# Designs tried in a protein design chat: VHH binders against c4kar8. Part 226

Target 1, 263 residues: c4kar8
Amino acid sequence: MAELSTPSPASPAPLDGGRGDELEKFTLRGARQILQLLQDLITHRGLITAHTGGGHSFMTAVLKVDEERGRVVLDPSPDPQANRRALAAPRLTCVTQLDGIRIQFPLVGLGEGQDKGRPALFAPLPAEMLRLQRREFYRLQVPLAHELSCLLKAEDLARKPVEVSARVIDIGAGGVAVVVPTGAAEFVIGGTLPACRLALPDGEPIELDLEVRNLNRQTQRNGTEQLRVGLRFAALPRAADTRIQRYIFKTERALNAKARGGL

## First folded at step 14 (VHH)

Design i87 (framework vhh_vobarilizumab_d1)
Fold by ESMFold2-Fast, scan of step 14:
Structure i87 (fold): chain B 263 residues (1-263), chain A 125 residues (1-125)
Amino acid sequence: as target 1 above (263 residues)
Amino acid sequence: EVQLVESGGGLVQPGGSLRLSCAASGFTFSYYAMAWYRQAPGKGRELVAGIDSGGSTSYADSVKGRFTISRDNAKNTLYLQMNSLRPEDTAVYYCARVEVTYYDSSGSTYEFDYWGQGTLVTVSS
């Protein structure tokens, strides 16, 4: 039994405001910058996860920016209970991504109504938006063809040591996300998995300690369940960090070339 | 082009009644919330009454129980029935199309994109 009250991949946890000084360089406070970023979210049809507190969130999008009235117009949830929770919340924390860059902003004073006869949610323009370009928050979606794996040293339900080969689905400078069959091992949020082995292409596996950060249970199309485990690099030698960064860079370049049709 | 044309204003004694009409054209009237607002000489604009596309109504505290807003979607017409008129009701009355209806803890807010020319209502002995 693992703790499973973790943010899902579709609802990433908001960043802690206690790091205000560190995040200041990524915080937009200029009115024109905020308006441009909101317009970019409209243009790219960016989906926004709006966190209402108490572990609840809903999917929305910016439909319109009303600069004259200083207001943003949002798409209501098709779930009336989600809209009710949002309207009762003192603040929404909105999280999205644009071209791999994390964007986060607060909305205060949410109201509901109609815009030209159509249901809408309204909020004053945010006073600030976080546009986080830090390397440690970037995650590469690992191509299926790479079959990237991490050998986890964990325990089963009987506390017996077990080695589980887990498929790496996401990788970044700060950690990996892996998938394992449900029941293959027991994971505890905050627990450390010592001496795990991350297999990258071209070279020996990297031996490293991993800290469990989040857990998410998923049911596949064939009815099987798998557990997604978010793992932080507890300590990472510079050589290992360099190899991980090189893999991320090389893979992004290859994916970009493929997307452009450059083969 | 959107047009709103008010009529029915005039001179009336205190305690009297008037019915204002607003003929709307150039848009699908039934889709929009509509409102009446007024402006007395030397004063700012005051929202008097609003009615949404579904027929739900709202009124300023100064006119509650005396004024009734209504609409006839088949005729594209908005009405304001004014009863028990007072000298302080003297104003130019404007018909307005509501672009945005916004609900918060303070109540309903109406934001307008089109207005008529206005019709003068004078309440005096």
Scores: ipSAE 0.014, ipTM 0.434, lowest interface PAE 7.8, mean pLDDT 81

Design i88 (framework vhh_vobarilizumab_d1)
Fold by ESMFold2-Fast, scan of step 14:
Structure i88 (fold): chain B 263 residues (1-263), chain A 125 residues (1-125)
Amino acid sequence: as target 1 above (263 residues)
Amino acid sequence: EVQLVESGGGLVQPGGSLRLSCAASGFTFSWYAMAWYRQAPGKGRELVAGIDSGGSTSYADSVKGRFTISRDNAKNTLYLQMNSLRPEDTAVYYCARVEVTYYDSSGSTYEFDYWGQGTLVTVSS
């Protein structure tokens, strides 16, 4: 009955954590569990995408958990506009990943100020956190060294056909998230981009149709803004699906082996 | 170790003036918002005045126009200039370091982590 609240595994969009009965078993509501998970995000320096609504987000991190005052302290954006959007939002939806596990939680009542002389954002501890320990929600963060790109067939502001090379930032079973150069093309949620070319290290580019699932103007930790586009694989041939899954599994194994092999 | 040492308290007549000083040590004074608060005999604790690292100030309604908070970052010193003193200003005055400052349209809200020992101000004829 809650099918509309569950996005494709290809979509980086926030899940509606309150709507699926399958999501309840992954929802943490115990104060100690929530504190421990937030501390784990601090320990692992987990980067958090904080969605402020209206297709906007910014990159942040949990700097501190103040258990006695019941608050989390977040890294503010160096872009004042991103901070203003966050403070004006009735709710932040925070999305991150820790060791392949998708973590999502709401923050309500965001304020700003200083903590020990440093600019900070403050929010009450979330009453719940979603922790999805399922492979289908896993998104491989694409290593920068792979220089993975997707050539998109889109339209510019004048509706003229344009080809845009976009950097692939994450990839999953059902799609990719890409960074598009500002002003390079126009995207419409639900629109189809035909005959795009995904360049994988293990062969010739894969030609595939992509559906636009989400658009997000994300302010990075350095203050720069990126247009992030979530794209779903449409009409994916079995051979292409196999190659994409092989890339994901091989890269994940190599990253895990390198991390365990020593820093 | 953080230390805050107040001085300048004493007995003054109504309408008089007094300047309190707070010598700070053990931390980077210029980074922190600082505040003065007081505890009057038979009354609750009251935040009197605050000043942030940039020099923006806030005051309790009871002291606006009479008290001035200031800081000297080169000397690691916080000041409270008290003018037109009233008997109801009689209190122990504490210097405090602000751990957390919240900003809103009405000013700053302060949360403290360290206080000095206090200095007594008595306003009486």
Scores: ipSAE 0.192, ipTM 0.619, lowest interface PAE 4.3, mean pLDDT 84

Design i89 (framework vhh_vobarilizumab_d1)
Fold by ESMFold2-Fast, scan of step 14:
Structure i89 (fold): chain B 263 residues (1-263), chain A 125 residues (1-125)
Amino acid sequence: as target 1 above (263 residues)
Amino acid sequence: EVQLVESGGGLVQPGGSLRLSCAASGFTFSTYAMAWYRQAPGKGRELVAGIDSGGSTSYADSVKGRFTISRDNAKNTLYLQMNSLRPEDTAVYYCARVEVTYYDSSGSTYEFDYWGQGTLVTVSS
């Protein structure tokens, strides 16, 4: 069977090397479906990361869908160099999210101009849009009753080794999000935390190397500030992957049965 | 609320000159590109001249060197100075607001959302 390298919902990186036959079930080609999805992005003010190639991208948004003229209108970058790179690119790969679902689509034939006196980028309507459903990018919101934790091996402000027990708030195939008290440890985006231990309800901690992907500060109802840390599984053994997937499946099934009133 | 009111049309002899004006209201004139179009009897509409918000101009090959488009943002007015008029310039001239300006290697392409009522220019003797 073919296997896809699927980026996490937190990653702006596009899917590449995807086999057309594997992604077909997630690909929208109907004109009405494409127009509706683009309109939904406008309505929800979805920010789009537009990849221009060569490791370059810029933030944009769909400002307007012009069905009569067969094009989309995009918000240009305030950086003129980013706009020049985009206009020179043979193809833009646009990546965004709507209600936690990853959406990706190509734009070819990008042009520049003005719409109602305001600078704008124009592109023909995409012939297809990829809408990757929950299963591929699913992040299970961990029930508080499960008391799921991950013991992080990090460094404190004095660069001394410290172990921090962090509460797992969500978990997926590619990683976890955890919450730690502010000041409990220092984290560097791109840094690796070796030999961390993920505790699942079956009791055996899974030893994993974790890479720091993102950091976000949160204020609890308690008034206390906590740090949310997004962590990627740097090297996931097959046995660990199986246990994590089983936990996700079993918990999702139980939550779905509860939501349906005992089914 | 958007209004474009044209004036200055009339009868003129070949080789003569005429100045068209377009008074704009109901929008922020200075931020929009503006254009002049014409429609001759039995012909389709032809772009004559365009001017963007920065003052850059473009002209149809048929009028280059004879016509000059200009704008006065303080007066919300668009102008077309027409010199060396020919019988072939006989047409109804329309002031138009550019909704979309598309830039390419060959120049600017304009798409319009509002048009004036038109003013007739007749070149005859």
Scores: ipSAE 0.199, ipTM 0.648, lowest interface PAE 4.9, mean pLDDT 82

Design i9 (framework vhh_vobarilizumab_d1)
Fold by ESMFold2-Fast, scan of step 14:
Structure i9 (fold): chain B 263 residues (1-263), chain A 125 residues (1-125)
Amino acid sequence: as target 1 above (263 residues)
Amino acid sequence: EVQLVESGGGLVQPGGSLRLSCAASGFTFSDYAMAWYRQAPGKGRELVAGIDSGGSTSYADSVKGRFTISRDNAKNTLYLQMNSLRPEDTAVYYCARVDVTYYDSSGSTYEFDYWGQGTLVTVSS
């Protein structure tokens, strides 16, 4: 199936340009639109996963948009190896989310230096940015305070069955993205994890089958590596779908109320 | 408001010396690399000397051994000591703040966001 070739919408993994004609309507090419979207990422403190190739990525953020010089300024990794991989890469694929909307853009010609005395990475402004405003690609960033977890039934490095409690970082109608502790389990893209248990507030855990759609070993802002796993709902019961949608709606409403009221 | 104010320019005979000063205000001076540029009549801007926040210095080949760049972070002041002046050193000298240092295989490249108004140095008999 064509859908099986696409990374889970819950994953920070980049989307393939093989759906180019369908994605064109979501592609921003206007200079003002690109500048505004990058500025929105700064304003909302958007965390960006920058893919350097070979399954490697690091966490960054846009620190500044330099319109006069035609470039973006990015937060370098505290891990020197991640920065070296990025500088050696012919292209970075940057993936992030803004209000549950997936945003993806390329950066070519990455350099390093300092901006106002602080270490920085520099790249020319992207000529295009993808903004996927579709319900099936919508992902709620799960608030840390919710401590949302999914108990995964997987295999360890020795291929023995293990149960791993993974933190849910985003959730949508089609799946979840989770963070797995280092060395806790092994995952195979396309593999099925049966009878996993998703813990949502206000009810019993939901038992569901999850399909591994993508894997991303990320260097975090603190320099440590973690495994992020994108998981698709393979066999979602109707009642479970309703509860997941209710959680997303209630959480969005609460977050919007806090943003308007302030703290 | 960032301000860079140069002083110390004037008329001097070949072989003479001048010391230029740049008083900086409106930012944390010690965090920034600073540079001196010059522009002679009918010519483009030329980087003369640079100094980073750690005190490391760089010079144009035309001034090496004759000019010395220095800074006093306590006074927020940049200096250029010019010795053995030549007629070809005649130019308007500008103090500049380095907001971006770009690193590549060729070394460091400086980019600037603020310049002073300049001070004229004339080397003539």
Scores: ipSAE 0.353, ipTM 0.719, lowest interface PAE 3.1, mean pLDDT 85

Design i90 (framework vhh_vobarilizumab_d1)
Fold by ESMFold2-Fast, scan of step 14:
Structure i90 (fold): chain B 263 residues (1-263), chain A 125 residues (1-125)
Amino acid sequence: as target 1 above (263 residues)
Amino acid sequence: EVQLVESGGGLVQPGGSLRLSCAASGFTFSDWAMAWYRQAPGKGRELVAGIDSGGSTSYADSVKGRFTISRDNAKNTLYLQMNSLRPEDTAVYYCARVEVTYYDSSGSTYEFDYWGQGTLVTVSS
């Protein structure tokens, strides 16, 4: 009865395949479970970050699951370069969330074409999907209306200190993911950003030390590129942890009420 | 209800011409790629020609230069003009709506969701 090591979350970047042994218990391999989960992503309009390698990704969505032909149909990027990178990649790693649960799956054998006259990407159904139901993997997608921001203390290309206001796109128990304006700062994976300030709606900004965990140049659905930075809470005061958890809980309740039509 | 109805088949002598028509109903015809395929006696189905919603066309090597696919979106009708007919063109010709076009190293692969009952073309003296 050995306990498995608790994996640190990787957000928004894909979890490494080398962690497969620790994540096996969260892996779905049943054909019906996979089909149902993909259909749930369609029903809930789940946005997917598709990682093509080399620090590149693009935003997509599952448009259709074709069980008869054994494939998924994805929304292509409006940026032709992002689609070319995806088609050239040996594997696409798709990351999304459903009701705050992190979902990750590979697509191999990506092709392009048209579905009912509309451009589309096609891939065989994934043989496996990760569904991470642990608190440490949970990420709340931050509503745009909340305008959540984090003031980052970083360095420019010349090693001069700069302050960058970054929009928070997701938040969990272990960290945040932010989008950073192009050219505003240089980030190094493993680097520490001291005394950053996280603005939550319920009061004064929280001062936090953040560790850079991942970097990703993401092509948005409108074709524009942005730099996404995954940041881990290096040190989290008890009061800050409480405020972050309260924000997550309140926002989840509000989103669940909205999904039910706010009866 | 999607319906595709072929017409214009018949008996014709070698070197002759026929024009096939396909009347489409139950969907917005102009939004869809369409194709003609045929099945000769004792053979499998063969894609003859395709036309996309923008009017771009493709043809099987066996019919290039002899057959012309066209569409009239105002009439919801697909056509196949068949010239210089040969005995090997004898087949049942089917109109099909293209659900999926997949691009690969061989060009385009078409997958259909609806097709008609077919119209027989016999090339013989």
Scores: ipSAE 0.225, ipTM 0.645, lowest interface PAE 4.1, mean pLDDT 84

Design i91 (framework vhh_vobarilizumab_d1)
Fold by ESMFold2-Fast, scan of step 14:
Structure i91 (fold): chain B 263 residues (1-263), chain A 125 residues (1-125)
Amino acid sequence: as target 1 above (263 residues)
Amino acid sequence: EVQLVESGGGLVQPGGSLRLSCAASGFTFSDFAMAWYRQAPGKGRELVAGIDSGGSTSYADSVKGRFTISRDNAKNTLYLQMNSLRPEDTAVYYCARVEVTYYDSSGSTYEFDYWGQGTLVTVSS
């Protein structure tokens, strides 16, 4: 019932919204622009990490924007303690991503009530929203239909060489994230996987060295475990970089066309 | 305003022990994998130990069984317990926040590698 009860492996840290000249040029302050961006978060079912201070956060989503009353309606946490912290906080810092663009905004004056008979959190529309598109923040979520894979050269639990065909779940200029069954191979943060093969549409697999940067274990709804592995391109030839960028742009364009087609 | 501040380095005799600390600020520490790297004179940077947000650890073969990485999320602090120190362990030790390369169905992901200034460890008689 509660979609936000699904645990996330890691939440992005909030950026300081008041910091420097650089953030001002990415800050939206127009009421219409803010309203449209919040509506886009609803349309794309964007999950939001809401930071309540003191190292605490919870997962939420914008359920609707009440334009006439000037407020946003949020999905409460399944954790009552998280909701109490949120209501007691002078400010929430909300962080999310929309089509590879980092979005951050404050909510002040959080209250609780009901929306159409269901528990809800309410807040006035934010006075500002940060909308930051930078190459460093962008990762394309790979459509499942693309069946993008990377053949990893790793070691199994017995320390024997093993090849694991891993599904690529996201891709950016600096690397990929893949999923493997827990126990299929051992990964060491900072370890190098040599001569791995990334299979992109349109052409032969790209051979490259990958550095392990992040590991996260998830238990799926069916009880099986998945390991998510973040991998950095150790060295990327110009031709490979061009192919990866082309795939990202082509896929973005297709996703944008699909979203606009709903109009 | 991501800041990593290492401490605990110093001069120690072979076979001795040191505990390094890294005080993190400007981000939600518990959400990130963290690592210790080292750089010896005239050599490149070497990964020493890593710990992910779930507490899973990894170690370089050269330190396995001697070093222990740990974290205290309540204090926003990363630790490296170094036992049975050898002259070959002499290096500047760096705390690093590991790059976030993915997230779940929310699409919340970004890429930052942040490094501290380092703390010098000298193992010498």
Scores: ipSAE 0.000, ipTM 0.163, lowest interface PAE 14.4, mean pLDDT 76

Design i92 (framework vhh_vobarilizumab_d1)
Fold by ESMFold2-Fast, scan of step 14:
Structure i92 (fold): chain B 263 residues (1-263), chain A 125 residues (1-125)
Amino acid sequence: as target 1 above (263 residues)
Amino acid sequence: EVQLVESGGGLVQPGGSLRLSCAASGFTFSDYDMAWYRQAPGKGRELVAGIDSGGSTSYADSVKGRFTISRDNAKNTLYLQMNSLRPEDTAVYYCARVEVTYYDSSGSTYEFDYWGQGTLVTVSS
């Protein structure tokens, strides 16, 4: 029997509700379209980050769509605390990606039970799903083989300067998401980290000022918890922006070529 | 049919070295990405090192500079050279064949279709 390893500790923040009107044209509300998209996530084994609020999330997947009862069946977390948070939440915000396209949808009325004798989470089918095909919302999931890191200049609990090497898990036009070692530094939403260094595979590290936008304690499918930090590029020199876009483009092309070759 | 057989684990003092081997059979070894994982008592599985079919390597921050993953496609064997061992490296080490890599908005996820039985590495005085 195949066993899933600990996935990359990534948890993309939900898109802000303040952009609701702008995002309306990307929102699917047709029952048939929603069912087809959920089925595509099942077929392509799409992993979902489910945000339960309070900076917490867990990794799940759609196991089944029950069209007759209007329900989606989700893989529960092996961490009972993550499941308790999910069941207590008034709403889950689910974020995933399919072929570079960001997909986001709410689940309301989560319950627990069994599917074919196995523990499962159940929710009514979402009334809407967001499907963003615009390049500005694209976040490249960084291949582990690239060993992409960002040296963060932060502070510890005593406000003493500390340098933390953080693994970059995703990168886009506006910022990066990183995983930081537990207890290595204190992060405050809205805080600025000056003169950080992003190491791309080619060339010298890029010096960046980063703003902390979000903090997520993510429970992985194996039950371990990791801290994900979402960081915005506060100001990018044109040369740095060009290098980042080139890296994203090259990597995207290589991943697409590998996926097509795997047919 | 597909088999992964690990060897080379044992008891070693801090600062010591061990070389782990994984003998693969039942598939075309050179076509697959391969990885080493470890699990310490009471903890989840941690990716230690990966190597793709082209020879590109990746390492966990905790072992970078101390461990070296390599492969011998002629012998269908995966290796992990472990130097400067620390008590916190104590774990069962597993060899794994990568079936699928998923790229989604939560990050990269590696799904393994076959795992070895593991080999115990104990680092203590």
Scores: ipSAE 0.000, ipTM 0.101, lowest interface PAE 19.9, mean pLDDT 79

Design i93 (framework vhh_vobarilizumab_d1)
Fold by ESMFold2-Fast, scan of step 14:
Structure i93 (fold): chain B 263 residues (1-263), chain A 125 residues (1-125)
Amino acid sequence: as target 1 above (263 residues)
Amino acid sequence: EVQLVESGGGLVQPGGSLRLSCAASGFTFSDYSMAWYRQAPGKGRELVAGIDSGGSTSYADSVKGRFTISRDNAKNTLYLQMNSLRPEDTAVYYCARVEVTYYDSSGSTYEFDYWGQGTLVTVSS
């Protein structure tokens, strides 16, 4: 009955790196490997969710790696409160993906300053980075042009039934992550949202039950706040599973073709 | 091109006063935290005082109450007013630009990316 501290595939929450040997196989500790991976994040313009604790996070990116001084330079939030939380936090847990591979790393000893006259956050290079090449943890970042949405059946702050159309930001074999405006609905971790409707391109919406696995209040790079909700597919029919996997594979192939010059 | 030029050092008797100046150029001075640090003969560098872009100040315990750091953003100049000088204040004083301010439970600490050539302060009879 004991539950592991590993979040579901639909959760944007960080994985429990304190599980020791279970994640050791996927952990990079070589200085050159860490530098190369951080440089790859810069080259691919990888967006990073930086978790500051207490269910709070903000979006950032690696702007620069300073190998000689042993540090990384990050894009600060335009929201001063998000930056203040980050600087006060004992540790940031950074989560991103590169080519469908989940990447997670800690940053300790965050500072603020200027890089060539522009505001920046600074942190020592991480001593380790987690790189998970597992299909279970693969998350497709949903293109905005697809307008992929999920109609959630939830309760508002007054505990009255409401329907919320939420934007799907990522999707995997086990679930989705969606964004909702703060205060639009009340979500309880472990709660089930029955008869929700996932709208994919090319077909009727998929009706499915979703389990709330994670909640995170995220400050976007433009300074606005949104609630990110990680949702697990419950009792997913084979036909629905096939359609979701087909969407993921088709979209990934299209994105790969586009990245290689568009055809 | 960043340039920091200190002036105002000299020989002074114990209990005397000196005002150091640092002229900054090659960057937007008002955007940066600035600091004074010193190095006495045969010793390592010691942070003396810091001032952020908003005017908040910090001081080493050894100079608190005697030294005052200030800035004039219109003139791109940093100042250190030194009062009640002691022989142990004898050092080369450096103006420094703060690249990063780190926060911890004890307060703020500074990391520097540029500093001037220094100005000598000698406190003796």
Scores: ipSAE 0.214, ipTM 0.617, lowest interface PAE 3.1, mean pLDDT 84

Design i94 (framework vhh_vobarilizumab_d1)
Fold by ESMFold2-Fast, scan of step 14:
Structure i94 (fold): chain B 263 residues (1-263), chain A 125 residues (1-125)
Amino acid sequence: as target 1 above (263 residues)
Amino acid sequence: EVQLVESGGGLVQPGGSLRLSCAASGFTFSDYTMAWYRQAPGKGRELVAGIDSGGSTSYADSVKGRFTISRDNAKNTLYLQMNSLRPEDTAVYYCARVEVTYYDSSGSTYEFDYWGQGTLVTVSS
C-alpha cells in the first residue's frame, strides 16, 4: 500500500522498518512533550526549513502554539510562490535544530489566514516529532563571522569544469551543507565532486572528495531564493576528520560560552 | 568493496514479463534497504520499488500491481518481477543500496549510497 519515496526530498518521511525501528526511540508522541518542544522552538526563535516536496523549501518559524484549537501558527514566506507550494503540498516536512540536535516533524492540513491582523499559516499540532540525539546527526550551524567556505570542483551547464566557492551553512561528522548561487554549476544527486577544498579558520584548506546527497531550492525569509547542496564526506583521512571534529567542538564551546555570558 | 551487479534485462513484447536480479557483495546485505530505480531515454531517474531489511515493500504508482520486489538474504540477491510490461517501462534498471540519513536531508525515505551498472529493458514489438 505504501508509495515509494524518491531519493530527492519530494516526499520526505522517515523510513519504515530497519533503521526506522531504531528511530522510534527518538520519536516523541506525547502531547506534553510535543507542546514543550514546540514552545522551546518559539523561545529560542528557531528557524525552520519547511520542505514542500519537489526539491523546494522555505524558511519559516513557529510563531505560536494554540493549545485551545490544537494548532501551530507559522510565519509565511514573503514569496507568494513558496506559500502556494506549501498550501498545495499534502504534507510539510519541517526541519530545524535546537542546541545542535536535529528536530523534524510533519505538518498536514496546512491553511492560511490571519493571526492578530497579520498573515499566517496554520496547521494541526503534529502527532509526532523526531528529536535525533545521536552524535552522527549533530549539525553545527556555522557562524557567519567564520566565513567558512568550500571550493567545489563541479561542472557548468555545458559540462565544462568550473570551480565554485560555496558558503558552508552547517557542518557535521558526515558532511556539510553549502549555499551555491543559482546557475553557478550543475549538481547531480549521487555525483562525486573530487578534490574540493574546505577552508577552516585556523589552518590550511582540507582537500576532500564530496558526494552530492541532496539539492534544495530554499526561499529565505527576505524572499530571496538560494540553492542548498548537501554534501557527504566520501572518504576522510583520520587527520582531516580530527580537524573537522576539533573545529566543531571548539565552535560549540565558544557559542555556549557566549550564551552563558548573556546571563 | 561494495558491488551491485544487475542482470535479466532484454527485449520483450508489450504484455510480457521479465525478472531482474541484483547480486550484492562487499556489505551485510540483510541489514540494508534495497531499491530498484530506472532511467528512460530522455527522462530523469525514477525510483521504482523498495524493500527494507524486514521485507516490507513499497512501489511507485506507475508500477503498483504489475511489479514485485523481493530479496533472498541467504543469496545476497535482490529481485524485480515485472509483469504486464508496457512500452513506457523501457529504461535502464538500476539496483541500489539505500542508506537512510536525516543529515541535511528533507527526510526523503530513500538516499542511494551505491548503485550498479544497470540492465537495459526494452518493451517493443
Scores: ipSAE 0.012, ipTM 0.157, lowest interface PAE 8.9, mean pLDDT 78

